VH-VL binders against Rho GTPase-activating protein SYDE2 (SYDE2). Designs and how they scored, part 6

Target 1, 120 residues: Rho GTPase-activating protein SYDE2 (SYDE2), of Homo sapiens (Human) (q5vt97r660to779)
Amino acid sequence: IDAFRHYSFSDQPKCSQYISGLMSVHFYGAEDLKPPRIDSKDVFCAIQVDSVNKARTALLTCRTTFLDMDHTFNIEIENAQHLKLVVFSWEPTPRKNRVCCHGTVVLPTLFRVTKTHQLA
Below, E stands for the ipSAE of ESMFold2; O stands for the ipSAE of OpenDDE; V2 stands for 0.75 times the mean of E and O plus 0.25 times the DockQ between their complexes.

## First folded at step 1 (VH-VL)

Design n3 (framework fv_narsoplimab)
Fold by ESMFold2-Fast, scan of step 1:
Structure n3 (fold): chain C 120 residues (1-120), chain A 124 residues (1-124), chain B 106 residues (1-106)
Amino acid sequence: as target 1 above (120 residues)
Amino acid sequence: QVTLKESGPVLVKPTETLTLTCTVSGFSLSNARMGVSWIRQPPGKALEWLAHIFSNDEKSYRTSLKSRLTISKDTSKNQVVLTMTNMDPVDTATYYCARTEYEWGDYDSYFDYWGQGTLVTVSS
Amino acid sequence: QPVLTQPPSLSVSPGQTASITCSGEKLGDKYAYWYQQKPGQSPVLVMYQDSKRPSGIPERFSGSNSGNTATLTISGTQAMDEADYYCQAWDSSTAVFGGGTKLTVL
C-alpha cells in the first residue's frame, strides 16, 4: 500500500535506460498510515535501489495515522533502473506474518535531458 | 570487531543494590539496528532473560523482576548499565550482556554476540 | 514459570542424528532461536529465525518450527557438539529461554 503526503511526480515520459549519478530524494511525510499495532509509535523510512537497501532515517515518532517529516536522502546510484521508498513500522519483537511497512512507493525510471549515461 | 564486556566480578550483601556495566565496542548504541540485553544464569541452571534496551531508549523487563530492575545506556561512553535492587542469595548467578541485531527493513532480534559473563555472588 | 519446555537431557552415539525439541503454545507463530553453551563458556548462537544458520555454524545443524514445537536437528553428531542447548523466543516485548537440554555424545 501507498500512503504518502505531498507525493508528487512528473508525468513526463519515462526513461528506459539505466542511470548513474548523485540523486536527492525529498520526503515530506505520509498520512493515512495503518500501523500493525495501535501502540506502535516508531517508524523509519528507507530508500531502496533495485531492491537493495541504500539509506534510511533514524527512528521517528508517528502520530496515530500520520508521519510528519522533511528529510532529504542524498544517494549515489550506479546503473539503477528503479527506486523504492518504504515506510516501516518498528516493533521491538520480531513476529511472523507481520506487515513490516505502512506504505511503499516505486519511483519511476529517472528522466535524462542529455545523452550522457551518468549524472554528476 | 564486536565485543561486549561486563564489569565485576561482584560480591553483594543481601538487601543491597547491584550495579553492572556492559562496555561495548565495534558498534554504536545509537545504531537503530542494535540493542542490548542482560541475561543471567545461576550456577548449574538455565539462562534467564532480565532486561533489554533499544537504540531509541525503549526498555523492557522480565515481568517478575520489573520492580527491581533498571536498564539504561550512555551512548557517548558505549555503556549499558543494569541496576537491581534488594539482592537476595537466590540472585547469585553469572550475568551476561548480549547484543541484538535488527535487520534493515525487517527485524531479526537474536543474541549474536555475548560478553564473557561476570559472577555476582550474594552472601553475608 | 517457563513457557518453553525442553527435555532436560538427550544422549546420542557419534554419527547419529540428535533432535532437540522446544515446546510452547503456538510457538510456530513466533521465531525460534537456538544457543549452544559449553562448560565455562558464553552461549553461542547456532540457529536463528527457526531455520537460518549464522556464519561459521556447520551445515549439519538445521532447524524447524511448526505448531507448538521447534526442533534443532544435528546430523552426524560429533563429540564437539556435546553441550547445553537453549531455545529462545520473544513473547511480546520480553525474551523467554527454554530450560535447556544437555546433549551427551557417547
Scores: ipSAE 0.015, ipTM 0.602, lowest interface PAE 6.7, mean pLDDT 77

Design n4 (framework fv_narsoplimab)
Fold by ESMFold2-Fast, scan of step 1:
Structure n4 (fold): chain C 120 residues (1-120), chain A 124 residues (1-124), chain B 106 residues (1-106)
Amino acid sequence: as target 1 above (120 residues)
Amino acid sequence: QVTLKESGPVLVKPTETLTLTCTVSGFSLSNARMGVSWIRQPPGKALEWLAHIFSNDEKSYRTSLKSRLTISKDTSKNQVVLTMTNMDPVDTATYYCARMDYGDYEFLYGMDVWGQGTLVTVSS
Amino acid sequence: QPVLTQPPSLSVSPGQTASITCSGEKLGDKYAYWYQQKPGQSPVLVMYQDSKRPSGIPERFSGSNSGNTATLTISGTQAMDEADYYCQAWDSSTAVFGGGTKLTVL
């Protein structure tokens, strides 16, 4: 008899399924953004499905360290498994692996995952 | 279909100023993803990059020629203009304009569409 | 201002592999780009960001970039691949081209 044991619940999804259809992704903003250059505030956002680019915004300006926006991506997906939102800093000098922040959502979602992640 | 066309061909006298116009079709220069470079190639020689104008109107120039070069754009005419002062016979070359796609989630920065080129001859 | 060095010429027989090198100080820390130019024609982008192929470029084209050397590799070389090949990189906000390599397929 084990009346005093609590069974831990895993926060990892056990499996992902492929999904098809029209998806609307609403992006309200991001906080704690740190562009590689302090004097550069130009950024753009992109949405990727299974490593394929589906949409991006025009150049946007950050207000200090936050991006204040209300943008909707309407994308058509087929047999999709992963959704990724990426915020890129715009710079005249291209560099390998330059990313401001990103987030990933697994489809179908079993648990909540943030759509924004600060890359340390 | 995307095309870029250089003005010319042009005959220039030594010490005069060269002005070349690149007319863009099939995309807008107000597109934040696109920029334009100027490149030249003397007869039988290598490609030499001259200048670039970025979508946000930032400009860059070949260091050895920076004092002689100016690049600008007119988004209403969809044109990029290059000027080069104090022309010399050694500046005789085919001049190209080319589009640079910055990409969106991929950092492309490759010159993916080129104009046909225009011959600039500096003589007498 | 960096200098990109390419061999001036390279000859291969049809069906063989051609490897065109581009050398520059710390080039592997930058992205390399490759352009193909046939006589009387404008250059064509054949490789971007070291190893990525533009749409329409055959799968026999591949690329790498490590240390001080970037390489464009053409497997199963065909007569139509005969051209001048130029490497290019960005140094800060400025671009630099290599001296070019004339590939002869005979």
Scores: ipSAE 0.007, ipTM 0.604, lowest interface PAE 8.6, mean pLDDT 77

Design n5 (framework fv_narsoplimab)
Fold by ESMFold2-Fast, scan of step 1:
Order: sequence, then structure tokens, then C-alpha cells
Structure n5 (fold): chain C 120 residues (1-120), chain A 124 residues (1-124), chain B 106 residues (1-106)
Amino acid sequence: as target 1 above (120 residues)
Amino acid sequence: QVTLKESGPVLVKPTETLTLTCTVSGFSLSNARMGVSWIRQPPGKALEWLAHIFSNDEKSYRTSLKSRLTISKDTSKNQVVLTMTNMDPVDTATYYCARIPYEYDSSEWYFDLWGQGTLVTVSS
Amino acid sequence: QPVLTQPPSLSVSPGQTASITCSGEKLGDKYAYWYQQKPGQSPVLVMYQDSKRPSGIPERFSGSNSGNTATLTISGTQAMDEADYYCQAWDSSTAVFGGGTKLTVL
């Protein structure tokens, strides 16, 4: 959600429904996070492509509802349609859903065929 | 080929300090998806978790032993080090280092790769 | 301090079902994990997140976790399953192991 707030969309027409290639995703931070508990201070971020987990960060400290980070994910994608960045609250105990926040982006609406774009 | 290997075996006298090193091969301790714990098992007894270190250098310790334990890592040597002070005969055990792959949900913490273990004997 | 209680031993005949229990206050609100340890060997993960099997673990292994009790079930128990079994759960970034159950297949 807020993790995609600063992303810019291409106004050029897309020729393909899916994209392939090397992708670099730069994540600079998130605001207005809603952790499962207000006292939760540690989070981590994971990047998913078409429901497949590709990479994640180390534990990060969430300051109130603000996550300040500068992280680049370098991933290889093939015929990808969706990009999802998920922020998880750190908690190895009871709750099975530790997802704090997430955002989903349809890749063909952001990228041209054979191009790589930056997300912020 | 991915392995964890503990130093030792070692003989320690009562009141001395134990230092064990876990050497990691096949992955980097800087990898955000990896963490390492130390776990011990006295002869014929249960497994007992001691300490954990995360890739970001965050640490956690067994509460009852916290004052005696220090866990650290040296990413240049790809090693995790456990130090335990004031050793006592009851600390005699096989000591393991074990990996936790951080899957996307922290609830998936499990020990997927274990070292062979090293016997630490505490006697006079 | 949270405590996980397991029966110290369990005996079953080959082909019978073995059910190894692990009890702890509100354990069903946490994920349970199970490790198998054979003599002279390191532990091996056989069940994670209550009921999920790692690759390479036979389908006759299953798990459940509700209320105060987690259970590791081995159907059609074989001689090769004879081992010590340890349950494990997390308590705020610290791992807690059960006392272990020695499974004997006679």
C-alpha cells in the first residue's frame, strides 16, 4: 500500500500482458503502516512475483507507523504479471498472519516489454 | 553444499569460560534470510535452546542463562561464536549450532540445518 | 517460563499408529515444530507449522495443534521411525523444546 505511494506509472502503451527479465526494485520506505499490535517495532519486507516469494530483508525497526529503509531487490522474472511487496511484523509466536501491510502492482501497467522500472 | 560445523570437542574446568565457534559454509551470514542458534543437549536429556543471532546482529538468549551467554558473528570469517562464562559440570552437553531460514512469515522459524554437534565436558 | 510436556516414552508395534503429544498452555495459539533424533545423530525436522511436512519426510507423518496440545502422528509405524521426538514452539523470539519422547517400535 504505502510502499508504492511514490511509484510513477508509464503513460506509454503496453504491448504484452506479461514481462520477463532482470528487475531491480528500490524500496525507500513506507508510511501509515498498521501493525497487528501497536507495540510491534520489528518488521521485515518480502517481495513476491505472481504469488512466488523471491527475496526479503533482514529485520528492520518500524518507528511508530513509519518504516525508513533503503533496500534494493534484484530478482529475475519470467512472464510475470503481478508484483507484491509485503511487510510482516516480527513475531514467531501465536498469530499465523503477521502481515502488517502489503501492496500489489500489476506489472504490465507499470513496465514496457523488456524494460525495467524502479518502484519507490 | 551447505554445512555448519562446531569447533571442539573441548574439556573445560569448573568456573572457566567456554568459547565455541560455528563455521558456516555455502551461505553468507549477511544473508537476510538466515539466522543461527546455539542449542545444547546434556547426555540422555532434552534439547535446550541457548541463543540466537540474526543477520542484522540482533540477539536473543535463554532467560535463565542470559547473564552467562554472549553470541556474536564475524561475517568476514563466516563464523558464529558462543561464549558461556562460569562453567559447571551440569553444563556438560553436546552443543549444536543450527540454522533458521527466515521464510516470509516469521512463524516459519524452524531449524532446517544442524551441525554435527560437539561434546563439551566440564570436569576438574 | 513456558513448559512443553511430552510423555517420556511410547511403544508401538510395526504398522500401528503412534501419537506423540506435546502439552503447553495455549500451545494451539502458537506454531508447533517436531524434530526426530536417532542415536548419535543430529536432530532432523519432521514437521513444521503444526501440520506441514518438509520435503523428504514420508506422508505417514502428520501433525495437529489445538487448545493446549500438539500431536505428531505416525501412521503405519516402521522400525526406522524408532527415535527420540522433540516438540518445539516459540515464546517471543526464544525457542522452547519439550522433554522428548522415545518411540520404541517392537
Scores: ipSAE 0.007, ipTM 0.569, lowest interface PAE 9.9, mean pLDDT 75

Design n6 (framework fv_narsoplimab)
Fold by ESMFold2-Fast, scan of step 1:
Structure n6 (fold): chain C 120 residues (1-120), chain A 125 residues (1-125), chain B 106 residues (1-106)
Amino acid sequence: as target 1 above (120 residues)
Amino acid sequence: QVTLKESGPVLVKPTETLTLTCTVSGFSLSNARMGVSWIRQPPGKALEWLAHIFSNDEKSYRTSLKSRLTISKDTSKNQVVLTMTNMDPVDTATYYCARILEDYYGSGSYEFDYWGQGTLVTVSS
Amino acid sequence: QPVLTQPPSLSVSPGQTASITCSGEKLGDKYAYWYQQKPGQSPVLVMYQDSKRPSGIPERFSGSNSGNTATLTISGTQAMDEADYYCQAWDSSTAVFGGGTKLTVL
């Protein structure tokens, strides 16, 4: 059983109007996460750009459903549309039949505009 | 093709600081599945892991040497640098840099799949 | 600091099977890796994730890892297999190497 997602780069064409450049993503913590496995308190956060794993944090201590941290991802993006933050519990031997806990925190899309009058 | 090359060889005096540079080719230090490790081997002795660094700047150090070791990278130059302070004759060894490949993201399976040629560091007065 | 214990030396005749062991507490709960090192050369990965061979490593090499012991097995041992062999595993974020086994093919 593969508990963790295999990462890869996207080969799909992207629309040229999407944003490109250096992006800093500041993460101040999370709550309402699935708890870590009983014998594991370590987690890490991965950032996905257009469903491709781009970067991850070092191992972090998770308090049941809370993750306290202050971390900045500095990533280079090209024609990017979506960001996701995924929290994984640490698992040293995924080939073994082990129960892992993880959560996903979905960030707003890069192009969402909620107030049309602010564009004028 | 993947290559790693250590700087040196070097002669270091006791109490001085060692600085080694590993230059990589054939992969990017920004690749989330890949890292670089420093591993040493004293003459006729076993391999000893020292430190590693991943693309996100995640670092780890051998506990017994942590106060003496610093690892850093410059992704634009394809280089990883190790510094080790307060060198002693017992630190005489061949120092290797090696690529860490994580089988898949979050798997916890990390192999040293490519190694540099090694560089001899001699600590003597 | 966890330790991995290997026999310091092993001798086999050409064509015989060599079995190199690596012992550590609960080692079977971790991945085991094996490296071959010939005199004056860099180590070469010959086995990873207990039993997987890198491209270019002969099928004569096999591995296992259960309980407290990982084993690298070389069937039909050849003179070219003479080398030092190191096992390795991870303890949290730290890599741990065994003491090495000198394989002599006589």
Scores: ipSAE 0.006, ipTM 0.568, lowest interface PAE 10.8, mean pLDDT 77

Design n7 (framework fv_narsoplimab; at its last look DockQ between E and O 0.03; V2 from the best seeds 0.00; counts 0 for: pae E 14.7 > 2, placed apart)
Fold by ESMFold2, look of step 2:
Structure n7 (fold): chain C 120 residues (1-120), chain A 125 residues (1-125), chain B 106 residues (1-106)
Amino acid sequence: as target 1 above (120 residues)
Amino acid sequence: QVTLKESGPVLVKPTETLTLTCTVSGFSLSNARMGVSWIRQPPGKALEWLAHIFSNDEKSYRTSLKSRLTISKDTSKNQVVLTMTNMDPVDTATYYCARIRYTYSGGSTYYFDYWGQGTLVTVSS
Amino acid sequence: QPVLTQPPSLSVSPGQTASITCSGEKLGDKYAYWYQQKPGQSPVLVMYQDSKRPSGIPERFSGSNSGNTATLTISGTQAMDEADYYCQAWDSSTAVFGGGTKLTVL
């Protein structure tokens, strides 16, 4: 019943290597931590965007080789490339916090944004 | 008021199994920052740690005695039980139960803050 | 097995300072704890985390820990301080006690 016409949307520019917007990140936990069996360490989890801390949890007590948590980070990012989830050990001042483990996501390779309709 | 009290005193024969019960009050065995430990002291000799148990059922044993020791708890009875198999006269000692307390005030650690009165275990034929 | 070595005995006069040592390889990298035991009695915690006093312990008790040696110091020693003193540290999940020091106050 209807006439077809050929169309293509290949002329849309590919979106940038950097990502902006609101993001919710749910962190389930971490494994293969190396705390002492009897001694425990307080830890916190942080989100870093391009190696800058953007959010963190409260201190958590770690007594085993793993953390179970159910925590959502709601962060606003602008022109970001890397998202890193890091578990830090908490140490008294003046000692620096130590990284227990981390994982990194390269944001531009994870997301694609296109515009399918233009305003006049 | 925190108290710990060991069962006994006890006389056992060589090769028999020792069972000691620690009854606690003034704190909960369900408290994640606390545990109970067994420590013994032969007459005139130094303290020797044996085992401990925490609320989440994490357990540790002195390496040289691991094959002979079992520690367990009954939270509803406020009791911690130590079993030691194949008793020998060298195991004659005063046996203490003690509370392990977690503290964090610049670092994480555990220490024995309350001790029972101790119970004499004598191993003889 | 880690070993904590204490002198077997120490004698001081009333009012003098008693220094009880506890030696172990790299003990200063760990927290040290101290227990007092009087004859016929159970041990009592007198120092934790190297230098912290529990409530009820007189301020004449102090502690330090660096290198291979932890020290419990009693200033103005009194006759009631006469007791055995044990140091303790953790080796991973196990507790290690020193051999004890008999403090005599004469």
Scores: ipSAE 0.000, ipTM 0.549, lowest interface PAE 14.7, mean pLDDT 75
Fold by ESMFold2-Fast, scan of step 1:
Structure n7 (fold): chain C 120 residues (1-120), chain A 125 residues (1-125), chain B 106 residues (1-106)
Amino acid sequence: as target 1 above (120 residues)
Amino acid sequence: QVTLKESGPVLVKPTETLTLTCTVSGFSLSNARMGVSWIRQPPGKALEWLAHIFSNDEKSYRTSLKSRLTISKDTSKNQVVLTMTNMDPVDTATYYCARIRYTYSGGSTYYFDYWGQGTLVTVSS
Amino acid sequence: QPVLTQPPSLSVSPGQTASITCSGEKLGDKYAYWYQQKPGQSPVLVMYQDSKRPSGIPERFSGSNSGNTATLTISGTQAMDEADYYCQAWDSSTAVFGGGTKLTVL
């Protein structure tokens, strides 16, 4: 019927609230970030769906408690319950199997998701 | 097309200072996921990392040579400069500049994805 | 002072599998990288983050890294694979290269 549909998320996931489709998340900035002890101005953001990393931005300039950006994440989700925006601080020392420094922002339940027609 | 080009070749006398310039094309030195490294290779010997610099001016130097090395960048000229003081005949080598790419995938890491052609630095009297 | 040790040379027959090792204390806790260098040429990245191939590198190249040893494996080795191979890892913010392995395909 409809190739595209609009949905809003809830932060209280239930079995019946699994959602699939295309999601566009508009990100305008962040405040109260906990920067690394090494004061690096560069950070990058990633969006995670049920703990799976789905999309990233390029490294961006971040003031110590403020990230100023205007970016849209376009992601495809399948049977998703939880969405997180994770802010990673740029790490000068390479580290395997670790999260060096990050902030996690819970996505508001106001976000809309567009379901897309997908061919097999 | 990404390219890196070292200045030179160059002849240096013992005790003098070496200055090498790496000119990059096909990417910006202000790109937060990119950096530039200097790596040398004496004739017939292994690669030896010297220094690197990232877009945010984060720098690192080989510990044994740290007092002799300075790395800097001029983003407007697309150039990275390495300075090495008190040159000795053992510093004779091909000097490369290479691009560093930063990624995060279960951990933070860097790797040298594009290399310049190299420039021969000869230290002799 | 951390050291990455590679065998200086390795010979294989065409079509055989070449396994080039790189040893270092707790190397498996770090990412390993591999570079191919042919005579008179610049190094070329052939493997990154232990086991990931850059675009353009043939599928016959694979990598692993566990414990104290990283390995670059070349299956169905061809004459064009003759080169020096260098492993590399990070010690804090410092890059460390191995001594190199000369692969000969005879």
Scores: ipSAE 0.182, ipTM 0.650, lowest interface PAE 3.5, mean pLDDT 77
Fold by OpenDDE, look of step 2:
Structure n7 (fold): chain C 120 residues (1-120), chain A 125 residues (1-125), chain B 106 residues (1-106)
Amino acid sequence: as target 1 above (120 residues)
Amino acid sequence: QVTLKESGPVLVKPTETLTLTCTVSGFSLSNARMGVSWIRQPPGKALEWLAHIFSNDEKSYRTSLKSRLTISKDTSKNQVVLTMTNMDPVDTATYYCARIRYTYSGGSTYYFDYWGQGTLVTVSS
Amino acid sequence: QPVLTQPPSLSVSPGQTASITCSGEKLGDKYAYWYQQKPGQSPVLVMYQDSKRPSGIPERFSGSNSGNTATLTISGTQAMDEADYYCQAWDSSTAVFGGGTKLTVL
């Protein structure tokens, strides 16, 4: 449950191990969303593996601090270490994405115990 | 070629606001793997990180100076601006802007790979 | 803010090995970076991610990080290596520099 680490502009924890395979990620929702602008209600969730974009949801309307989601992605990973989940807010003007919330997990550590996890 | 150049006043009076501009070339401030930091160094003293701004406009400040610092960027002008309010003689230092490079090799890594020449700012009445 | 501790000065003879240490809380779990600064010049990155050399940095420069101490090692030290050396690490979104080590080549 506490496997998520806050995403920030900083070095990630060291990881000396790697995992490969097919990973299934199911999004249930995101809590504590902080959209940068009140008028920016369009958000999407992105899956990044070692800073590589692997998948993303369609645009969703953010109405509260909690975003309900029901999305499943099958992600092929090769020699991977970090999984990052990021909720972005799309700003049409200027055309850019802003981070609303994020979480990072160390994949090798996570899958040392079991192959199935529920994280919050 | 990557270059950063600091510009602004070299003399500031106490209580005044310092505005420094970092003009970059050789890379884009819209690059998702590039950021810019301000770092200062009092004469004969150690380096001190002040603030950074990343391509997504994410900002961070030195905690002890957060209330006095503002960092911003103009991507179209290739400029990063730092403002520091209520200057004091203790703030006398050489101010550097430096590029933050992001890379992933066994872990997310951020480092200052290019530095400007620095500009000496003296705070004196 | 977390503190990175360096010896204030170190002296070596030409050809000898210089080892500059940088100690900090949980530094072993973080990446260390090193910068060289010669008098009147801007800092230059000489080591990133504990042990990786940027292009243009001589092979006599190496780095390691274990426990809570990062070490910059200069083998076959030359007169041109005389400079101040700063270690650096990240604490959350904050960059932290050590106090610097003045390396003198006798």
Scores: ipSAE 0.021, ipTM 0.690, lowest interface PAE 6.1, mean pLDDT 88
ESMFold2 (binder alone), look of step 2: mean pLDDT 91; pTM 0.935

Design n8 (framework fv_narsoplimab)
Fold by ESMFold2-Fast, scan of step 1:
Structure n8 (fold): chain C 120 residues (1-120), chain A 124 residues (1-124), chain B 106 residues (1-106)
Amino acid sequence: as target 1 above (120 residues)
Amino acid sequence: QVTLKESGPVLVKPTETLTLTCTVSGFSLSTSGMGVSWIRQPPGKALEWLAHIDWDDDKSYRTSLKSRLTISKDTSKNQVVLTMTNMDPVDTATYYCARIGYEYWSGDYPFDYWGQGTLVTVSS
Amino acid sequence: QPVLTQPPSLSVSPGQTASITCSGEKLGDKYAYWYQQKPGQSPVLVMYQDNKRPSGIPERFSGSNSGNTATLTISGTQAMDEADYYCQAWDSSTYVFGGGTKLTVL
């Protein structure tokens, strides 16, 4: 098992249906994060829809390999198929950001759409 | 399957400009945390990093060659392009493109996939 | 400006342990990576983040990194391990490669 926590979801669209509307995504945290040896304790979370960046958190300090947060992303999506949540390590670079972990959710997962959809 | 492939091989005359294209497949150049570098190796010598481009188009260059190098990408074509001006016989080398992959789930990522390399010969 | 120093060559008999070193100032504060290159071929990642093996790399390969020195260790060395080995580290603005070590297995 990795020293980092990552979650992989099915990459196949369920019934090939596309979702449009307002979405709220609640993120409660991440565990087993390992910062690079290059000193970088600051992280941030970003949400991508179909490989397009939609929103991110402010910089957060990662303490002792876990990130305890309670953050809600409110995003507008159009004909979306995939949602990706990514945790980045913030570093001076050539590479500004490095991925610590990610998870991908195929939309729709439950065939139900409203003005908001909750993903736990 | 992840693959990277350099254009070429090429013959370049001294003082001319070199242009190399790296075509990737099996991943997107716009994927967060993803980047591609150009690395060269003169015959019988060590690997030498030249330039890097991130998914966000952040670019970096070897300081000694910075004035001669330009790196860019075209995400719709899945290509990374390196341009090097004022070529000299000492620039004769095998040129590689290589991916930095976040799939190792760390903030310090290796060059996990390499192209086959392309021979660039600089002679009159 | 950072420099990673490797011995240019190392010889070992089949079945013996080969230890390839890579030295750099405060290298242990950075992750070390190792690449294997056989003649006419592209480099192949054989060790990442000091001591982790990619899938497909035999358990005979191990690594360490502390102080100023990273080491790639190949136990029970086989003829197929004969190659050039390069260490690599990231430094805030630069990707740095070592000079390479030619491992000969006689």
Scores: ipSAE 0.007, ipTM 0.568, lowest interface PAE 10.2, mean pLDDT 75

